# VH-VL binders against a0b8k9r932to1074: the designs that were tried, part 37

Target 1, 143 residues: a0b8k9r932to1074
Amino acid sequence: NNLPLDGIVFISVRDEDKAEIAEVARRFVNAGLKIIATDGTSGYLRGSGVPAERVRKIYHGSPNVLDYIRRGEVKLIINTPTTKQSVKDGFQIRRSAVDYHVPYITTVQAAKAAAEAIEKALRGELTIKALDEYHREVRYRAL
Key: E = the ipSAE of ESMFold2; O = the ipSAE of OpenDDE; V2 = 0.75 times the mean of E and O plus 0.25 times the DockQ between their complexes.

## First folded at step 23 (VH-VL; framework fv_modakafusp)

Design i2 (at its last look DockQ between E and O 0.49; V2 from the best seeds 0.62)
Fold by ESMFold2, look of step 23:
Structure i2 (fold): chain C 143 residues (1-143), chain A 122 residues (1-122), chain B 107 residues (1-107)
Amino acid sequence: as target 1 above (143 residues)
Amino acid sequence: EVQLVQSGAEVKKPGATVKISCKVSGYTFTDYYMNWVQQAPGKGLEWMGWINPESGETDVAEKFQGRVTITADTSTDTAYMELSSLRSEDTAVYYCATGYFSFDSGYPFDYWGQGTTVTVSS
Amino acid sequence: DIQMTQSPSSLSASVGDRVTITCKASQSITNYLNWYQQKPGKAPKLLIYDASSLQSGVPSRFSGSGSGTDFTFTISSLQPEDIATYYCQQAYDLPLTFGGGTKVEIK
């Protein structure tokens, strides 16, 4: 549906999902999106060769994920649940995402689907150009 | 089986302190925030606050600020709620409760202690 | 704080009747609303979470609907064991808040 073609993706996922999410994040970066992530997630992504900016925990002050959301810079949130995640931070991020109309994804499967959809949307732009070129060719032949 | 077992009923005088325990079994105590809920006789439920047993971080609802202390002992898998400067309106049943937070699923409490009745009478 | 207004405060119905309870939030809470059942002398029990999702082991005669500010809890066919007080609870923002409760009795 209205998945981002530009902007920032915030990623915070449980340890079990980090390997698969690193692949998804690389696809986002290749598509021109930028990644911000919490401590453990950002460390894993950078260690896997995926550029990701670390964001501060909310109680550490600015800049944190809430600042990016409030400025309209975050276009998508990927957050898979973990028992290690601060419930208080989760409430704050979720509330901010709702208030600022930022879509969120909570499973690895949905994150993979989002990457595929973004890649297909980039091909859709090519298809529009191809249609224009086809119509130019047809008109040249004087159908 | 998951169990939250609370300490027994208490009768207190105004100005006293009560400390209620909630012992957990059947799941990893440090994986879930523990919540405390007050229910005055014939009244509804009111959230008092919570603790993260792993870090010891707490939050207390504004109504209870300065009177409620929430703690956890990870060696015994037990959470505690202490209410000081007791008033007659603190007569209530007190529950511990827990649940799993999901970014897309709210925060329902699927496990509750049996409740602890505290009576404050002069 | 988000206020949860629950209606009615009590009701009486016959076995087999359809029972409807409403809960109104003072601001939008999207679908972050839970429903609990509490029998006399017992702890609350979760029935419905996220406005409409049925908790495991809860009979299908219980249902919930709504989003935003207006929510409905329904018992499609009241059974004798459904005599209880029912509470809604928002989980959109802190502090977590509950409705005032609805006591359901058999006529």
Scores: ipSAE 0.518, ipTM 0.800, lowest interface PAE 1.9, mean pLDDT 87
Fold by OpenDDE, look of step 23:
Structure i2 (fold): chain C 143 residues (1-143), chain A 122 residues (1-122), chain B 107 residues (1-107)
Amino acid sequence: as target 1 above (143 residues)
Amino acid sequence: EVQLVQSGAEVKKPGATVKISCKVSGYTFTDYYMNWVQQAPGKGLEWMGWINPESGETDVAEKFQGRVTITADTSTDTAYMELSSLRSEDTAVYYCATGYFSFDSGYPFDYWGQGTTVTVSS
Amino acid sequence: DIQMTQSPSSLSASVGDRVTITCKASQSITNYLNWYQQKPGKAPKLLIYDASSLQSGVPSRFSGSGSGTDFTFTISSLQPEDIATYYCQQAYDLPLTFGGGTKVEIK
């Protein structure tokens, strides 16, 4: 549940969420975070003017998102449920998130809350309420 | 209503090959992975593998590698499980099953076929 | 592979009794555990997912609890129609694995 103020955010979202997530991603980038994303997501983000590095699917080899997670570079994962995502990759990413204590967000609402919390934190305006809202929406599973 | 309908019972001799089908209805076939589960008589459930019907990507449990082939026909919304080099130990009920995956949830099998009995005997 | 140890393998109880089944994972699986009911000659039926979430349409007498390695499935008041074998299943990692099952009978 740590609030990332630097590092990489991995984003993989369904098509209907991409527009809203693009705005969230823009806020992350402006806050100093780096975005990596799957093919479809990264393409949309770049098309929207948001810098996003395309990351390989796990079954396509390294480097992939697991490598970034294992190196401790990914600080947050945004993954809205989609039937288009590889379930096998999902299993591996989810496990790695748990193993390496990387928080993940699964809703657009939570993603927005995260962006707001990060911005407030950087401005020194983070309140208990904002933090609670962020923590409520961000998921983290301990081993 | 979601339905998974499997092919009928099979009787095979050792060394033969069996191919079981699982036809789906009530949802988009390519939206969910299709799993296969084995259950020997009086025994528990064992995951055999799965297929992504959209891409054709498969994963098979180590125990069955080399003998199991999982395929999908998107034109008929049907998944198949083929087991070759049949042994007496392969006598079992085989189920197709599917569920939804997300980070928030595990991977529960919400829908099951009715099962296909395969008997391997000399 | 993650091993799921289920206990007991079988039990017999009276109608109205509280029934408890346990499942232990060989490593932490967080809450990615499902419980199924299988009646004779039928396919398994999902009862509980994510360790404690009741599947839609499932009677409230069924419940699940636990996280990490130790999980519990409970029937608060055993009914005649509950005669079945129950299985836990982890969905934390591949390959997916099931417990050995618990056969529940009524005295």
Scores: ipSAE 0.815, ipTM 0.918, lowest interface PAE 0.7, mean pLDDT 94
ESMFold2 (binder alone), look of step 23: mean pLDDT 90; pTM 0.930

Design i3 (at its last look DockQ between E and O 0.73; V2 from the best seeds 0.00; counts 0 for: pae E 2.8 > 2)
Fold by ESMFold2, look of step 23:
Structure i3 (fold): chain C 143 residues (1-143), chain A 122 residues (1-122), chain B 107 residues (1-107)
Amino acid sequence: as target 1 above (143 residues)
Amino acid sequence: EVQLVQSGAEVKKPGATVKISCKVSGYTFTDYYMNWVQQAPGKGLEWMGWINPESGETYVAEKFQGRVTITADTSTDTAYMELSSLRSEDTAVYYCATGYFSFDSGYPFDYWGQGTTVTVSS
Amino acid sequence: DIQMTQSPSSLSASVGDRVTITCKASQDITNYLNWYQQKPGKAPKLLIYDASSLQSGVPSRFSGSGSGTDFTFTISSLQPEDIATYYCQQAYDLPLTFGGGTKVEIK
């Protein structure tokens, strides 16, 4: 039930996932969503023709991804693990996502399922099966 | 093979300072945060804090704030934990530990140093 | 701070027995829960991460289950080399915290 049809998607993914995630991000942009991303991810996306705003690292101050989350602007987080990620930032983002009930996705498979579900919703074709698949792959803490 | 090798045992008087080293081999030192864990005799494990060796960013748990300094030297792939104003209750084994953070993981510590015994005795 | 309560504090069992240790968190930590084994005079060793995932090289007699606040660690058939203290540890939020430990002995 947290399918994002508008708003911001935050993307931070490992190098091997960037090509597939760029295609997913393109589908989000075509659906009217905005992308914000960390350093290497934002560079890759822009180089692939996907508009993506680079967000500040949390320790550099505002505005950063936590500000967007706390204001309710981030509707979905896509994060696949990498050794280059700040662990402190990771804990802060993950905790904020749980606290503000922002769904997050940690695999390419789930990201593709989210794109499919959003596209079906825009065509008026969203089914219980598609929604169930999306929720099975998305991780968040419910009320 | 990943190894975390700590400095040897220390005997200190109350009020002194101890500095424990943790030398890393078998992985890229700057890719992983280094954690410090205290274990008092007959007691459980207590997380003290961490350092990002790349940036020098640290986090020190509230119990240890003001007395603990965590540092890293990337030229020698060595992390340090310094505990000042030693008290008898600081008698413990101190471990360095590291692991891989991911958004999915519980941040498990895959690798531990052998421990450094610090004895604080009048 | 998230408090982790382990039960029991100690137990004694025979070789071949099923051993169960529980860990309760003071709040919902989803599955961000790790289990460590510490043999006398040694550093802790990771056995289970993310509540139920077995670390590489760890015997299959060790298992974990649970989510939310209630977690269980099981040794399906206790072996002599399993004499140790076992700790749970949450990694949901900072500061990272451990349970008080469970000492396992053979009777």
Scores: ipSAE 0.382, ipTM 0.759, lowest interface PAE 2.8, mean pLDDT 87
Fold by OpenDDE, look of step 23:
Structure i3 (fold): chain C 143 residues (1-143), chain A 122 residues (1-122), chain B 107 residues (1-107)
Amino acid sequence: as target 1 above (143 residues)
Amino acid sequence: EVQLVQSGAEVKKPGATVKISCKVSGYTFTDYYMNWVQQAPGKGLEWMGWINPESGETYVAEKFQGRVTITADTSTDTAYMELSSLRSEDTAVYYCATGYFSFDSGYPFDYWGQGTTVTVSS
Amino acid sequence: DIQMTQSPSSLSASVGDRVTITCKASQDITNYLNWYQQKPGKAPKLLIYDASSLQSGVPSRFSGSGSGTDFTFTISSLQPEDIATYYCQQAYDLPLTFGGGTKVEIK
């Protein structure tokens, strides 16, 4: 799984995870990554001082997250399970992530590990152990 | 305990419409999508579609588009599947089923109704 | 649509036998595959999810393996109460699709 050092991170998380993910997102932004997020997530991030562009739901037309994925702009997806998320959109996003080789994270712990790994990478301090911790928590499969 | 209780057996003539209900208990109705599955006699399972009870958003498989309407009543925690223009081929057991979707997991149907038999005959 | 090809369509085995059912997807579905058991006159019951995860309360003699396109469901020691039809189901993409089923009988 590739560790993104630039590009866009798509974030869509449940309410109870938003506070912790906001800190992770801040670290991503400081590392040079851009954030796009669904309505509720983007609102929370912006309210927390983290720049995040709101992205359309898939059924609301383009541009949506699928477009960003297909363009190769989204380099990482953070999506913690939520009942409020459209399941249909979830299927499509997941499919696109796999098709376009975009790793996705589904836990706050994994998101934190990713942020740590990215920061270490930028400082040239990345170790095999750090990569293993990151890779263990990140999902990706090539077709 | 989670329970999905469906309405009773139906006997219809060709061209008629049938509406099956699925009442849930033991969990928050709006937390999960409700799916419908068809099973013709002696045949396999076929997914028909689902509804998001919270938003009312539906998805119907291509095979059933135009004839199937899926609805949900949050005031009674009941999902409905209506099949119109009934044909003999629609004779089957219909199940409601629910599960949870996540990126790191599939979409297993953890809970099922007991099934509703619909017989279409002239 | 993703086609799920299940084999065999039926089998007969003795109590205590190892039973193996195969499910092949028309494309890579990673590990997003579930296995269900359906006894006569009853609704399906989830046994395995995510290709190899045993559902809570399900006997350990049931197991699943595989990833990508080829999946296997196994009953390590067939019991009389295992008489049923078993189905695989992909949850990789919409529409959700099931295998054709495997009817398991006891000799």
Scores: ipSAE 0.412, ipTM 0.828, lowest interface PAE 1.5, mean pLDDT 91
ESMFold2 (binder alone), look of step 23: mean pLDDT 92; pTM 0.942

Design i4 (at its last look DockQ between E and O 0.72; V2 from the best seeds 0.00; counts 0 for: pae E 2.8 > 2)
Fold by OpenDDE, look of step 23:
Structure i4 (fold): chain C 143 residues (1-143), chain A 122 residues (1-122), chain B 107 residues (1-107)
Amino acid sequence: as target 1 above (143 residues)
Amino acid sequence: EVQLVQSGAEVKKPGATVKISCKVSGYTFTDYYMNWVQQAPGKGLEWMGWINPESGETDVAEKFQGRVTITADTSTDTAYMELSSLRSEDTAVYYCATGYFSFDSGYPFDYWGQGTTVTVSS
Amino acid sequence: DIQMTQSPSSLSASVGDRVTITCKASQDITNYLNWYQQKPGKAPKLLIYDASSLQSGVPSRFSGSGSGTDFTFTISSLQPEDIATYYCQQAWDLPLTFGGGTKVEIK
């Protein structure tokens, strides 16, 4: 699993996670990453002062997150389980993530670990321990 | 307690249409997709399609496209599966089923209806 | 579509025996594989999810293993109440697909 130092992070999280993820997203932006997010998530992020581009749902057509993934622009996905997201979109995004070797995070704690690892990496302070912690929390499989 | 309660057995003639209901309780109806699964006598399970009760979005397996309509009534927490142009091969038990999806935990069907037997005969 | 090849189609074993069922996916489905138990005249019941996770309330004699394309379902000690047909199901891609089932009987 690669640690993204540039590119786009796709974020779609449940309501109860949005506050914590907003802080994570802020750290990503400060690190030079771009945020795209689903409607509810992007709205919350922008309301919190974090720039986030709204990306349409897959079933609403292009451009959507799959297009960004297929173009190699999305470098990380943060998706905490929520009943409000499209299951069909979830299937497609998950598959696409694997097909295009995009790591995904499903917990707030893992997201925080990712942000910390990225910041450390940019400062040249990345340790094997920090990297291992990041990798442990990030999922990715090759087909 | 989560319950999925389906409508009773149906006997239909070829060419007719059958509509099966699945009423849910014990959870928020719109929170989970509702799936339909067919099982012919002595045969295995076959996924027919699903609906997002919140949006009304549906997907139907290719085998059933054109003949299956899946709907949801949020006012009654009931999902429906309508199968038209019935054939003898449609004789089967039909189940509604639902589960939770996550990126890291797949999509298991945690809850099932008791099944509805549909018999198609001349 | 992802094909799920389940084997054997049927088996007969004695009470207390170790029973093993296999499921092979036509492509890599990682660990998104579920196992169900279906008793005669009843709806399927989830036993194992994510290839190896035991569903709540399910006896510990049931287990699952594997990832990628090859999966195994095991009953460590077959009990009379385990007479049923067992199915694997992939949840990696649409359409969702099931194995052909394995009918388990007791001698």
Scores: ipSAE 0.802, ipTM 0.908, lowest interface PAE 0.7, mean pLDDT 93
Fold by ESMFold2, look of step 23:
Structure i4 (fold): chain C 143 residues (1-143), chain A 122 residues (1-122), chain B 107 residues (1-107)
Amino acid sequence: as target 1 above (143 residues)
Amino acid sequence: EVQLVQSGAEVKKPGATVKISCKVSGYTFTDYYMNWVQQAPGKGLEWMGWINPESGETDVAEKFQGRVTITADTSTDTAYMELSSLRSEDTAVYYCATGYFSFDSGYPFDYWGQGTTVTVSS
Amino acid sequence: DIQMTQSPSSLSASVGDRVTITCKASQDITNYLNWYQQKPGKAPKLLIYDASSLQSGVPSRFSGSGSGTDFTFTISSLQPEDIATYYCQQAWDLPLTFGGGTKVEIK
């Protein structure tokens, strides 16, 4: 069961998804997880009352999301792609997520399923359905 | 329907510069990176680089660094690739190509221009 | 840079034959591999993405498999219209790189 019950969730999403992702992020915070996010996403989340720490783009050096991933601190990545993100950074983040076995998800539906699964796990109510839905939407490289 | 229409064939002398255009229609130009691919006669495909048309972010493969300039004009929905200091080995067909990046995929190129033949001869 | 070694460089087969083309990556690229078909004088056309996913509108006789470093492209029953050169392409890391191509002809 690869559910993040503590640690950091990295969030970087397109504008269209920010409102729904803010609600998901609130559920993560309520579950005891910490949020880090890129510029526009972190600003939106904080403006919505969700605590989120801004991380710098990889090109600007440390600390960035790769540093957190390499230290094992990032437990989940939520990224919905847009041209407002660097595709070069996207290749690096994807590679790191695979190499360090960090689950990543790319849809709002999968993010909602992850939040529900985490909440059920914390209440001792995790079901095969919730776990199956979470794993079907998560992408990561296995050793 | 999506179309990538490239400028016409060019014949150039060694040392000259060529600038190839790729005009986009059928989708929002700024939503997708534009890639450039070289294919020398009887040879395979080689990625040259890309541009994000919205931000102007570019990357150029090391082989082409210093000779290739990739630009975009969002007022005309047109990407450009300029290759300078032309040599005989630059004789090739040049393609523009685009696709959608996500963590779930290997960034396949769904759409290609028709190609532009550049001939470099003395 | 990730080198893609494609084999064979050319082949001839009869209509109805099973055709197999391989690509080997110089490092583990998981499943981030695409296959393209290119007919003479035409731009490449995407057939398979992510090693095994068939692009919309592509005939089911085309398939791909593999993960890691070793990848296979198969035409289950070669048709006359399949005369083309086929390329693999990795998209694990920059620069994006292609295999050397496999020219397929009908004998």
Scores: ipSAE 0.387, ipTM 0.770, lowest interface PAE 2.8, mean pLDDT 87
ESMFold2 (binder alone), look of step 23: mean pLDDT 91; pTM 0.935

Design i5 (at its last look DockQ between E and O 0.81; V2 from the best seeds 0.00; counts 0 for: pae E 2.2 > 2)
Fold by ESMFold2, look of step 23:
Structure i5 (fold): chain C 143 residues (1-143), chain A 122 residues (1-122), chain B 107 residues (1-107)
Amino acid sequence: as target 1 above (143 residues)
Amino acid sequence: EVQLVQSGAEVKKPGATVKISCKVSGYTFTDYYMNWVQQAPGKGLEWMGWINPESGETDVAEKFQGRVTITADTSTDTAYMELSSLRSEDTAVYYCATGYFSFDTGYPFDYWGQGTTVTVSS
Amino acid sequence: DIQMTQSPSSLSASVGDRVTITCKASQDITNYLNWYQQKPGKAPKLLIYDASSLQSGVPSRFSGSGSGTDFTFTISSLQPEDIATYYCQQAYDLPLTFGGGTKVEIK
């Protein structure tokens, strides 16, 4: 139920993770998911041949990532820790993800586990091991 | 390795201005927001505001709006907090502090300056 | 603004005692709650983040628990070097806010 089989994945990751995350994002796209991303991440993904829609910074108004979250369109957030992101925007996105019960992933390992689980689910081959790895790495905070 | 070194203690009269510096070393200055925290005698810690040293973006808590200016100089890796129109209740220790934002960790402050005592007396 | 209420304001305990400090938020903050230790004349030091995660280099006798509005900080066996004031801080929303502090002394 927490495995995103359709919808949007929001991706915002630090520079050192971008290469590995680009491959994960390609697997999501191949699985039928759509990617939205922040400026630096969206640029990297597009430059790597992964379709990703750039989202506006929150203070630039609608539509931004908060609008997608509030409409229930974002099913998963991948946000590896970074020092360069706007911390103010980070507070707003995190608050919205918590309010709207959107699960999040903060490591490359968790992102890879999510891609594996989604691919196995689409083939009808989902195993206890794949689900256990996904659930171990995915974070969720209920209000 | 990481160090936040603040300027020395200040004694000021009411109505004056104080400008406190916080020089960083051991990490890339522009990679972390810098925060300022007030600790008045008999009170706890109070967040004053922050700056993104890369962009110059700042926020100041409502209580301090209009009297606090937070700046950064990337050529010297130094953040500044300036408090104007000083009052006796501004007597406090002032800290610079920074931390690592994450959805998992929130925003804890794991690096602190040594503090700067400001005394406002007639 | 989110108000953080700590109790007690102060306490005295013997070396080896279990010490418990509570912190209550004025609204649900999930588990975005940090604990700091401040020794006299020194800057605060982060002990616990995310309500229960121990900061690197912090002794395991320190722990935290809770979520929502009610949080607990525990020193399992008080040591002489633990004499300090302890503060909780919410990191759920801006402005960041701290509890009033708990001064811990040894009998």
Scores: ipSAE 0.483, ipTM 0.788, lowest interface PAE 2.2, mean pLDDT 87
Fold by OpenDDE, look of step 23:
Structure i5 (fold): chain C 143 residues (1-143), chain A 122 residues (1-122), chain B 107 residues (1-107)
Amino acid sequence: as target 1 above (143 residues)
Amino acid sequence: EVQLVQSGAEVKKPGATVKISCKVSGYTFTDYYMNWVQQAPGKGLEWMGWINPESGETDVAEKFQGRVTITADTSTDTAYMELSSLRSEDTAVYYCATGYFSFDTGYPFDYWGQGTTVTVSS
Amino acid sequence: DIQMTQSPSSLSASVGDRVTITCKASQDITNYLNWYQQKPGKAPKLLIYDASSLQSGVPSRFSGSGSGTDFTFTISSLQPEDIATYYCQQAYDLPLTFGGGTKVEIK
């Protein structure tokens, strides 16, 4: 699991997680990462003062998150399980994440751990323990 | 308690159309995709397609394209599967099934209807 | 389409025996593999999801393992009530596809 220090983070989270994820996203932005997000998530992030570009749903055409993934621009995906997410889009995003070796996070705690690890890495303070904690929480599946 | 209750057995002639219903209770109908699965007598399970009850978006397996129409009525929490131009090979038990999708747990079918037997005979 | 090859197609074992069923995917499906139990005249029942996660309420004698292309379903101690046909199913990509099933009988 690679720790992204630059690039794009795709975020799509359920409503109850948006407040906490907004803080995580802020940390990502401060670290130099760019945020793209689904409609509801991006709206909340922007409303919270976090820059987040709205990305099209896959079935609405290009450019969408798959395009960013396939171009190698998305370096991390944060997706907390939600019933409001398109299952079909989810299938495609999940598959693309695997195919293009993009790590994904499915919990708020893991997202926080990622932010902390990134900040530590940028400060040159990354320890083996911190990295192990990050790796434990981040999922990565390769073909 | 989550329940998926399907309509009763059907007997049809070749060329006819059958429409099966699946009424849900115990959860918000629009929260989960509804899948349909075919099982011919003594054979395995075959995914036919699904619908997003919230948007009405459907996907149908290639094998059934052109003959299968999946719909949802949010006012009655009921999903429908309509199969036209029936053939003897369509004789089978048809199930509605739903589950929760996530990157973490995949997409298991947690809940199933009891099945609807469709018999196609001349 | 992803082909799921399940083996054996049928087996007969004694009560208390260890039963093993295998499922092979035509391509890497990571861990997105489910196992179902179907008793005669009944709808399938989810037993295992994500290759190795036991569904709530399912007896611990049932288990799943594997990743990628090769998966295994195990009944550690076969019980009379376990007479059924078992199916694997991939949920990695559309269309969703099932294995051919394994009919489990008691001697």
Scores: ipSAE 0.741, ipTM 0.898, lowest interface PAE 0.8, mean pLDDT 93
ESMFold2 (binder alone), look of step 23: mean pLDDT 91; pTM 0.936

